# VHH binders against Mechanosensory abnormality protein 6 (mec-6): the designs that were tried, part 12

Target 1, 343 residues: Mechanosensory abnormality protein 6 (mec-6), of Caenorhabditis elegans (o01811)
Amino acid sequence: DLNKRVYNHTPGPCRVLTDNYKGTAGMTYVESQKRVYITLGYGRAHDLKTKTGIAFYKTNRTDGRSQQEMYDLIEMTINWNGYEYKKEFIPTGIDSYSSSNGRVLLYVINAHPNHQCIHFFQIVESSKLNHRKAICDPSFSSLQDIAVVGPDRLFVTNMAAFGRGWAQILEFSLQTGQGAVYYYDGSKLSTAASSLIAPTGIGYDAKRRILYVGSMIRESIFAYKVAKDTTLELLYEMMLLTSPIGVFVESKTGDIWIAAHPVIHESAWHYTHPENQNIHSPSQILRIRIQEEGNSWVTTEPYANDGATISASSSVVFTDEQMLIGSSFGRLLHCDLTHSYIT

## First folded at step 20 (VHH)

Design S_65_31T (from R_65E58T with S31T)
Fold by ESMFold2, fold request of step 22:
Structure S_65_31T (fold): chain B 343 residues (1-343), chain A 121 residues (1-121)
Amino acid sequence: as target 1 above (343 residues)
Amino acid sequence: QVQLQESGGGLVQPGGSLRLSCAASGFTFSTYWMSWVRQAPGEGREWVSTITQSGDETYYADSVEGRFTIARDNVKNTLYLLMDSLKSDDTAVYYCARDRWTEGYEEFDYWGQGTQVTVSS
């Protein structure tokens, strides 16, 4: 169909968790802590005035907090351990690894135009992070998202060969396939997949050993089998007919949640003019339930908005009948799943 | 020298309670995570609980969650384990251990001598 329609609906009551930052781009759920960590301030990469940082939302509704404080975000303080480029930190993609005995690692993409890196953090107290190291590589031109497959073992998406400007726009229009998935094995960086067309969100199903990679321009999700030697074998492509930006995989069910932009030209215009509140990009959240891996799946749409409430949804987390939606330049939403919109 | 000294073990009836203490010296106690680890007869060591350096977060193994409480007093340099609803499965030597997580390492570097807890009869 030539016209894409977005019909607003929610899975239940929704509220704004924060509107204080220009961007709430990335999220990861840490089950052992019952926390969602959120990266803040992506808009600074597009010259918006905003603080950057990392915060968390507590998902446990029975921990004795009042109704007012239940939806608070708590900002993390970072001990940079003398890292020289700490002021060039614009966090976006984020993932975690829960190792043992309460120990949790956070892995964060720095989207600063002149300092694209992967930062390694340790959670050392309720709201404190210790910076352990950073990996910065000349090939990192447009890092988007990260999926952790083990301690210090991770995949990252690099969306395009040109990091910004009109050259990147031409690259997308021509579908030249200059994106890549890189793999870090704990010591060395390598190319896990190449010649990809605008790879964006990435998520890992540890039980099935399947890595899901979104392609913004192809409007699809690629599923890769992760071999024991960590090489990737393409299994299949799920065509969505909407541009996936964020991917979240439920650990228990393997269900795939996708933050998507259904109208790509409005998304492009929104990214070009993030300060202009009259320029919206619709936000869509899909849930994909795999019935037979590679053969059949069921897709539902728990959330859709024409962009007025939240534009350009970039990340999603679902846990405990709660859904959070992040955006590249704007609000962070929280919704309760109380309606049968998914069925 | 780093020193960890457990105390408070003993014989307890099933369903009873016990409080273990670990006196710490020779290091800046308030800058380290601290853990309790136990070892039942003929078995390997099993992690029980961990507390962050300020005590603002606590973590428990599934086998003891809801029954045990870890705490610390950074003025007295003392770690505690309050054990409630004790079962025969809890019979073990309980060790106090220093965790190097705040230094960037996933390991325990110093251990106490242990205190015996026996849940019997």
Scores: ipSAE 0.616, ipTM 0.862, lowest interface PAE 1.6, mean pLDDT 89
Fold by ESMFold2 at other seeds, look of step 20:
Structure S_65_31T (fold): chain B 343 residues (1-343), chain A 121 residues (1-121)
Amino acid sequence: as target 1 above (343 residues)
Amino acid sequence: QVQLQESGGGLVQPGGSLRLSCAASGFTFSTYWMSWVRQAPGEGREWVSTITQSGDETYYADSVEGRFTIARDNVKNTLYLLMDSLKSDDTAVYYCARDRWTEGYEEFDYWGQGTQVTVSS
């Protein structure tokens, strides 16, 4: 709706963790480390000048750090192990797998227009990643997000058949359903779901084996049961009336957090002119509390902004009464949750 | 030739403390994650704690978190485990293990002979 307006509100006090990068697009929470990993520099995929990389935020606020250190981001150093295309790395979607004995794997989507790939990393020190491999497939035209279901077993969303430009705009306008969810089983890539309309964010509830996939154009979240053989069975659709971009699932409760673009045409304009500070896209964060799968859920809106503070919210993490909001081309926000009636 | 030699085990009463040491030789100690793993009588091996190659991160099993401290000295090529507030459930043979994580593998490839820790009144 061209008349839609966004009324700003927050779940509590908020602050900027960084605005040094053109994009803080993806995030994943690693509970064993009490860290949120953030991908930096998505704007380079849209020709903005920015450094790219991965950083983390320490969520433990009682670990003895000073007030100044408490909100620090720590940038990761990547050992690429001779990978030929390391200069073509624009990280965006990210997820993790906590293996045994402190070992953690990171899986990162490369959104580089000419090198759309899934990169596999090991966390080997506080601020160090070792690159293991990349998977690049000709079908990867517009990779958006990733959900890990086991070691080297993952789902990725590919939003459209055309990676950008007028052809992609036409594809969305006609709602042709050329998006897909791909599955990587550790050796081979396959199609897990096809004919999807602009799939974007994806999140996995491991305890319940439910995969949530956002559809930007349908303004919905689709819930799939993940079978033992990792085939997907559609369970239900949750209509949001806003365009989901990022999905975060709380491991203990199964609550679903969604970073959304409530005004899709302003989002589209923002993505085509990300350098223009006068072209904003509103940012919205939803929380869905499932009461009974498929039958009832409660939706609240912990955060909304008309785009002036943060445009095009693309990712969200909630943990320990803290919420982080990432954006496609801009800053990273941190909020304390103190307004229980909103959350 | 990789060698790992544990020491410092013994008999201690509940609530007591012990410090285990593991002397390492035959490899570049500072490039490997190192772990402590224990085995109680009649049971399988249970991971206790892991430390990164520089020592800047440490990880603990839930059963020992807050009571045990892992540390390393990369000059002396020595791994340590400080055990506080010991319980009878901590009775086991404690092994020092080398982790291949920095080489890209999720496995322990070398073990010491173990040191016995016995917690009893």
Scores: ipSAE 0.549, ipTM 0.830, lowest interface PAE 1.8, mean pLDDT 89
Fold by ESMFold2, look of step 21:
Structure S_65_31T (fold): chain B 343 residues (1-343), chain A 121 residues (1-121)
Amino acid sequence: as target 1 above (343 residues)
Amino acid sequence: QVQLQESGGGLVQPGGSLRLSCAASGFTFSTYWMSWVRQAPGEGREWVSTITQSGDETYYADSVEGRFTIARDNVKNTLYLLMDSLKSDDTAVYYCARDRWTEGYEEFDYWGQGTQVTVSS
C-alpha cells in the first residue's frame, strides 16, 4: 500500500535550531556533558554546496545562559594531526563513548562517496576535537550509522553493495539483501550480520545488551542480542510500516526513538533531487517502549510532518523532555515535549 | 624534568574548607589536562577532578560534585583544588597528576608527592 497518509503534529512547541547547512544528519547525546553532538553537511555527498563539520547543542536549561543563548549551536574545531584526506570529510553517523575522568570519544562516519571511513576523535576542550585515526576498509560502500558498545568497540551499518547511482537503486528494488553490520573490536574489522536488506539506523541498549538495526526497505527494526563475545543473535523483528533511518535508545529507560520516512517513494525522489525545494519527503518520529522482548511493545508518534517544515528526518535524540530532529539535507529542529501521551 | 609539588593540606573539621595547590615545572603546563586524584590508606586511587588545558571545562567525580572546584593558572603554572563542605570520607592523600589525553593516551604519566587532607569527625 503506497497511499500512506501523514497527519502533521508535534509533541509540544518546536523551533528551528539551524537551517544554515544542507544536512544535519546524525546526532549523539553525551550525558556526562549534557550535550548533543550534531554532524553537519551531508548534502555535500550529493553534490550540494554546504559547509561540513560537527557542532553541539547544550541540553542543560538551568546553566545560567540567557534565553537568547539557550538554542545556540557551537561548532567544533578539528585538529586533524596531519590526516591526508581531511578535505574529503562529510560527517554523518555519529556515536560516543564516555570513558574515565571526563574523557569522551566521538566516532563519526565519513559519508564521502569515494572515501567512506570511520573517524575516531577525542574531545579535548569545550569546542575542540583531536583526530586519532580513520578506518577505511574496501567493504565500506554505503556506511550509514554507528553504535558504540565500548572503547573503540563499535558496530556500523553498510546499507548496500553499491554506494550510489543506478546500481544501488536497482539493488533496492530487487531487495537483494546485500547490506551488512560490521563490527570493529579495537584492532580488526569483521562481519557481524550479513544479507541484510538496506540496514540504516543502529542503536545499542547497554543495560539489556540489545542492538537495534533498522531496515529501510523492510520497514522494520531488527533486535539482536549482543553476546559476551560480541556476536549477534537475532531475537525478533518489529514491523513498523515506515522506513527507519535513525535509531536512538534512551540509556535510562531503554525506550527506542526512530526517525523514519513514511512515504518511501517520496524519500527516494527527495534523495535523487535534494536541490529542489519543491520535492518534499515526510518526516516521522516514533517512540517504542518495550513491555516484553519480542512479544509486546507500545508505539507512539511524537512527531509527524508532511515535509514542509522538515523533510527526510534522519536522526532523533530525546533527553530532559527535549527532542531534536535532524534531516538528511535540511534543517535541525528542537521540540519541547508537553503532551503526556508521548511520555 | 617534570615536577609536580602539592601543598595546602591539613586537618579540618567536617563542613570546613581547604585549598590545595600544585606547582608545576619542567614542561609546557598549558598544553596538558590536569587532574586531582586521592588515596585513603589501604584503598585504591580515586579520581577526583580534571580540568582541560585552557581551563574551559572541568569534570568531577560524583562524590565531590558541587563541593569541590578545580582551577588552573597557566601564567603561574599552578593547579588548584578548592574543597568545601568537607566530610570524613574526604580524608586522603591528594595527588596532582598530568593527564596524557591531549597526546592521545588515557593515562596519567607524572604525579606529585601528595598532600594529606584529614577531616576529623
Scores: ipSAE 0.609, ipTM 0.859, lowest interface PAE 1.6, mean pLDDT 88
Fold by ESMFold2, fold request of step 22:
Structure S_65_31T (fold): chain B 343 residues (1-343), chain A 121 residues (1-121)
Amino acid sequence: as target 1 above (343 residues)
Amino acid sequence: QVQLQESGGGLVQPGGSLRLSCAASGFTFSTYWMSWVRQAPGEGREWVSTITQSGDETYYADSVEGRFTIARDNVKNTLYLLMDSLKSDDTAVYYCARDRWTEGYEEFDYWGQGTQVTVSS
């Protein structure tokens, strides 16, 4: 809807965790560490000048830190182990796997136009990552997001045949199905779903074995059953009437959190002119509680903003009555959830 | 030649405390994660605790969280396990193990000979 109105509201008090990077696009929660990892600098993929990297936020608020330290971000140091293309790194989609004995793996989408890859990292100290390997493939044209289903087993979304420009706009206007979900089984890459229309965020519910994939143009979430042989069977489409960008699934409840752009033409304009401070895309966070799979669910809207506070929300994490919101080109927001009738 | 030697085990009453040590030699101790793993009679090995190479993060199994403390001294090349509020279920042989995580592998490659801890009234 060209006349869609966005009414600002929050689930409780909010604050800016950082405004120092052009983009805080991806986030993952690592429960074993009580940390949210955030990818920084997505704007460089759209010709903005910014640092890129990975940082984390500590979610444990009773660990003895002062009030001033409570909201600090801690930047990670990356040991690239001699990787040749380390300077072509624009991290965006991110997910993790908590192995045994405190070991955690991070899997990160590289959105660099000339080096679209999946990077594999090991967390080896509080603020240190070791790069293990990269998977790069000529079919990676517009990688968006990643969902991990086991150690080195993962799904990624590739949004379109063209990564930017008017060719991509035409592709979306004609609704050609040139997006895909790829699967990496630990050694080989394969196509898990094809002919998709602008797939974006992706999230996995391990207990129910359901993979949720957003479609920006269809304004929907598609639910796939993940078979034991890891093949995907489409179960249903949940029409949101807003463009999903990021998907987060709570491991304990199965509740689905969506970072969405409710006004698609303002989103499109913002992405083509991210340097212009007068051009905003409204930001929306939805929470979906499944009542009966495929038949009924309850949708609430914990957060909405017309773009003045945070533009183009791209990721969300909820844990311990805290919500973090990342954005494609801008700031990272933190909110406390105190308004139970909204959340 | 990598060598790990545990010490400090013994008999302790329930609720008591004990301090285990593991002397390390033959490798650069400060570049490896180190772990304690225990084995009760007739059972498989159970991971107890892990500490990063600098000691800046520690991890514990749920069964010992809040009661055990892992520590290391990178000058003396020694790993420690401080065990408080001991229970009969903590009775086991405790092994010191070198973790290959910083080398990119999820495995323990060297083990000590173990030290017996027995919690009995």
Scores: ipSAE 0.596, ipTM 0.854, lowest interface PAE 1.7, mean pLDDT 88

## First folded at step 21 (VHH; from S_65_12Y with S31T)

Design T_12Y31T
Fold by ESMFold2, fold request of step 22:
Structure T_12Y31T (fold): chain B 343 residues (1-343), chain A 121 residues (1-121)
Amino acid sequence: as target 1 above (343 residues)
Amino acid sequence: QVQLQESGGGLVQPGGSLRLSCAASGFTFSTYWMSWVRQAPGEGREWVSTITQSGDETYYADSVEGRFTIARDNVKNTLYLLMDSLKSDDTAVYYCARDRWTEGYEEYDYWGQGTQVTVSS
């Protein structure tokens, strides 16, 4: 019988940045600030008791901080400006947009079962966010991730027609393609792609105008050309043979980093019993370098773990020879990349 | 009535230093981001630097990073720009501007009249 085995390895020394939250699901890198913003507490969407919020990690390792301070997370304070549903906030997918004048916007997926929305935040001080608005649509049932293509212009993935329960399990088993990518143009929401099978992570290469969308069930990445009118043209499908959950695109190189679950049935068990510390899902990070779009690419595996160190990897960021790995229900990991054949 | 008044401009040799001040009145200074913006002869306005309302973060244009320092004193309602290692292409009128970011808008709504900085030998 099929006996899939995960061999543990790392791209260099790794450490736990935090184990204090049930989920460190999403991350975005803000180059102008040299910060990685991390969403906290996804486990609350699966009935785990946990604090929710947003924090950041400072990537500049030459700014004179001590070694202990170098790995600190700083939690953001949110000014909700009277938003009625602030108690229904379970952040997961996150992306950002920045200008040359120091202004940075954060766009955050709310995965709360009863309040699936896109929240728009402004960074107004070092650790303070102002909430600007939320977009909540009846079609949002299982929002997963977000990719920003301009100020207030963004794509989001909605994984399934049903947000949880037996109906969602049936939907996946039938592979009916009830997932979608939605586009927000700054004023109006529209459907950019429909009939997708469990879309998850999403990442945008601004230089090439290519949007990458993971499909958990198909174990692949779809590559779409983003036209000037923001319509999507499918270019190709890259088979991974592992379930992509998070997608990060390096702005400088266009390299694609994937947080993936290589053993989907163990992932399914973990998601149905996230409170059980004996049930883990293996974690995998892939790096894909496109040599010729649609024709050739090179895939490497900088990180793999059987679930003992980090379970259900959901996001990845790479910058300045540092790699961060977030997880759906657990810890946040940081690794230095020191092995040349990985990078 | 919102007022912004720059001072401290003048003639300085290349490599020299200068400190600009901007006195603010008519509004709660400590609740706004503040910026310096400059305009060279015959050119459009160019952003120089921005500071958050508490002063806990500062941002600089690439052309001045490492040479200029923005600061504020929320007790005296004064914005500062310390310019060091000045170059000829820093010659411009320097404006103090109030940023509406904390109100939710990406724009400047009030400007001072400007102070001339001239770098020449």
Scores: ipSAE 0.606, ipTM 0.856, lowest interface PAE 1.6, mean pLDDT 88
Fold by ESMFold2, look of step 21:
Structure T_12Y31T (fold): chain B 343 residues (1-343), chain A 121 residues (1-121)
Amino acid sequence: as target 1 above (343 residues)
Amino acid sequence: QVQLQESGGGLVQPGGSLRLSCAASGFTFSTYWMSWVRQAPGEGREWVSTITQSGDETYYADSVEGRFTIARDNVKNTLYLLMDSLKSDDTAVYYCARDRWTEGYEEYDYWGQGTQVTVSS
């Protein structure tokens, strides 16, 4: 809709955690560490000059840090273990797997246009990652996001047959189903779902074994049942009337948080001209509570912005009465949730 | 020859404190995660705490969080477990273990002989 307007509101006080990178695109929450990991520098995949990397935000407010340190981001140092193409690393989609005894694996999508890969890391100290391996496949043209269902077992979304440029824009305009969800079982890659229209964010509810996949162009979330053999069965489609980009599933409640672009043509203009400070894409965060699976759900909107404060929201994490919002080309935002209806 | 030698166990009353030590030799101590694992009579081994190679992060089982503190001295090649507010449920043999995580494996490859901690009511 060419006439859709966005009215700004927040769930409580908000602040910018960083404005130093062109993109804070992906986030994952690691509960055992009380950390949100954030990927930095997605804009480099769109020819913006920016530093790339991975950082984290500590969510524990009672760990003895000062007020000045409370909102710091801590950048990770990566030991690449001799990986040849480390300079082509543009991290975006990210997820984690926590095993026993403090051990955490981190899985990160490389969005570099010439090196679309999934990178596997171990978290080995407070701010250090060890690179284990990369999985690259010719079918990876526009990897977007990743959902981990077990150690080295994961789903990834590939948004389109064409990775960039006017061919991708034409593909979206015709709404051709050239996107896919791929599954990696620890050794082999396979297609878990095909003929999807611009799949983007992906989130997994481990308790209910439901995988949620956003479709940017259809403005919907698809819910899939994940069988024990990890095959997918489509259960239903939730029409959102907004373009989902990032999906976060609360582990305790199963509530679904969505970073969305409510005006898709403005999002398209922003992605084609990310360097232009006068071109904004509105940012929206939705929270969906399932009442009856497949039959009814309640949607609330904890955050909306016309793009002036944060443009092109791409990821969201909610934990400990805190909400973080990542963006494709810009700021990382943090909000305290004080509105009781939303919390 | 990798060796781990625990000490510092003993008998204490509930609410008391103990410091366990684990002397490490035969390997580069500062490059490994280290853990404490305990085994109560008639039970399996239960993870207690883990510390990263530099000591910049520590992890604890829920049952000991807030009461126990893991620490290491990479100059003396010694791992510590400082145990406060001890309960009868803490009675166990405590082992130190070398974790292969920094080598890319999720396993403990060397264990000490253990030290007995007994909390008597």
Scores: ipSAE 0.550, ipTM 0.828, lowest interface PAE 1.7, mean pLDDT 87
Fold by ESMFold2, last read:
Structure T_12Y31T (fold): chain B 343 residues (1-343), chain A 121 residues (1-121)
Amino acid sequence: as target 1 above (343 residues)
Amino acid sequence: QVQLQESGGGLVQPGGSLRLSCAASGFTFSTYWMSWVRQAPGEGREWVSTITQSGDETYYADSVEGRFTIARDNVKNTLYLLMDSLKSDDTAVYYCARDRWTEGYEEYDYWGQGTQVTVSS
């Protein structure tokens, strides 16, 4: 890839929702509330000075808000219930489960290098979360993303055996396959897939019972069938030729949206120097529409940027002709989709 | 000790309105989600609406959205359901229920006696 180029384009008009945090890394869409929840401040895991937290964007444009209010983020207040390590909370991967009668659960990865955990929250008011518990395990070295398959039942990706530093660089260079997907069944943690090469984004298609797992180094998405007993059966690999970081699966269509880094060496340089505003990683959003599972699919590219507008795209949500793009160290974008043949 | 008492039911014409009340006592009302649940003759219980402890969010079943309004008064410890544009299929016993969500449980632990709403010409 001696002359890899990124040609900028958008699916319609875009705007910055926030540039006030060093990282807007993870997002989940809660259909029952018409809200996108966003994790803020991932850069603190890379020693950037930033506020951390969780906020939401309201997707309903007909709820009576003014034009200026409709793009606001609302920050959540967390009742930690006495949790000792709340100051070490660096939220990143996030997913949700809509239970019954307005009840919604949030599941959030803590990316703090020394406190890798999965945090369980209840949404109890418009802007309030109650912390219920955290699951921390010695095997959690580089948690990346989370896919919920039921109440307190989830898959999580752990990218590498080493969480950072030269050992992780060597691990990736040798492609030793020390990443994993873990499964939590509501009471115990188990290994669902092992010997994976840099697993990152993860998304679940509940209708088809298919779990999609990105591999940053392989530049691919692996599709797994989720059996009734929640074991994973590898079905196939979709080669993307770009590094997938975030995966979002539309609940209605099963279409797969991917936040990707198309130039891996520029991505690596950006992650090494996240404080340098002149060092960018191109940002790309792909949409994959499965035509025949395992045999054919159509890939489109709704968004691409050379990194000047948004660097290191890490998450994507699509709903109601709106697309949000999160980034590892920077801003959150919102785009209207008005060019449907690109999407 | 926990007590929930509904009132305000009655016979109304289609298109009419009613306001149900639920008086709460024996607990800290302002720290609980509250719900209305109804039961038509020969049917199981059907969730109608839920309101958060401060009242800052409300949720409605599809069958009543746009016609019913849930509200609460945390000074008077009272839950309300304002029902407009009533239809004959709204005929049911309406129950006030305390939700344990803020305590970490997905369940209703206390119910009122119910109040009958009948919509007929």
Scores: ipSAE 0.579, ipTM 0.843, lowest interface PAE 1.7, mean pLDDT 88
Fold by ESMFold2, fold request of step 22:
Structure T_12Y31T (fold): chain B 343 residues (1-343), chain A 121 residues (1-121)
Amino acid sequence: as target 1 above (343 residues)
Amino acid sequence: QVQLQESGGGLVQPGGSLRLSCAASGFTFSTYWMSWVRQAPGEGREWVSTITQSGDETYYADSVEGRFTIARDNVKNTLYLLMDSLKSDDTAVYYCARDRWTEGYEEYDYWGQGTQVTVSS
């Protein structure tokens, strides 16, 4: 009875930032702005009725806002600059690039089943985005997540050769290596790693030049060295015994935060029946502290829930003693970290 | 014919304050990000602060955060830099610059002539 393997706990007080969207799947922290950007509405890719968009949460608690305003989620307005397929935009994976002069770029995966693309945005005001371009390639069948390594230079995970349906189910059942990591160098797309088994979350440690890629089916994180020519060399595998979906790397410490689904068959049922309120996938957040790269690390579990409070955790951000948890089809949580001995 | 004219520089003692102004003409001021950039003698140009076209966000270099305030008046087409708690290493020529970010380019295309700020005992 697998339901008894998940013991609910929190790192401190938690609250719901929003449950108005069917999905708060992706998040990125922009340190220069003290903001977490969140993608909204992933459930539309799974036939749920929901608004889609991008919003942000302000992490600076001493900026003069009232207690009432402190947990506000502020929605972005997108200037599409005439982009033809704006109505097919279902944002999910997201990452950013910033400079010292306040200029910030957002890179967002469109998870629409028939328009898998990478969208490039400029942040031009507090709540306004300008769309710059989209990269749509026939190889994009199930884009999951994105990691930026420089301006317009990024890696994306494509989970499977088939984007949905019975062909994808058969692909996963056979555990064939049909997933890939693609690299965009600012002008052309190439394959950085191939024959991967269900790659999902991806995160980059810029100081050490290490790219971490989750494998949903293998229940592991793979660590790759990013060479100067941007080729990837597999260093090692961290076996988690839980399905990683989202990866966040702390810029200061290199600590790795994982949003994971500890019961993969319950996750599978949740994804096939996202409208059913009685079908949940447990949500788990792990923190991995590397002691010696490739040889030793310490894993803690700051958050776990059986799915009743938040189902199918898909992203995590930690900053300023705050943790945000996004989910594939549901609510966005915020937690204060007050239990230092378990985080 | 884009024109940017800085004013308000001068000699101040450490701990003093100044207000710089930049009068803009020849373009639609309210549609551009604007920045202050400074250059100390013998040094390269150093970004100081940026403000969005409406003024709803401001950004500062770490060296001036908490001491300087950027502002704009889109009716008067004027950019400001309020400098408090001045130190000797703030001594520089201060330029206002027009940023092409809202046009999709990461560059400054027009610069003012600069105004000298000197902090000394």
Scores: ipSAE 0.563, ipTM 0.836, lowest interface PAE 1.8, mean pLDDT 88

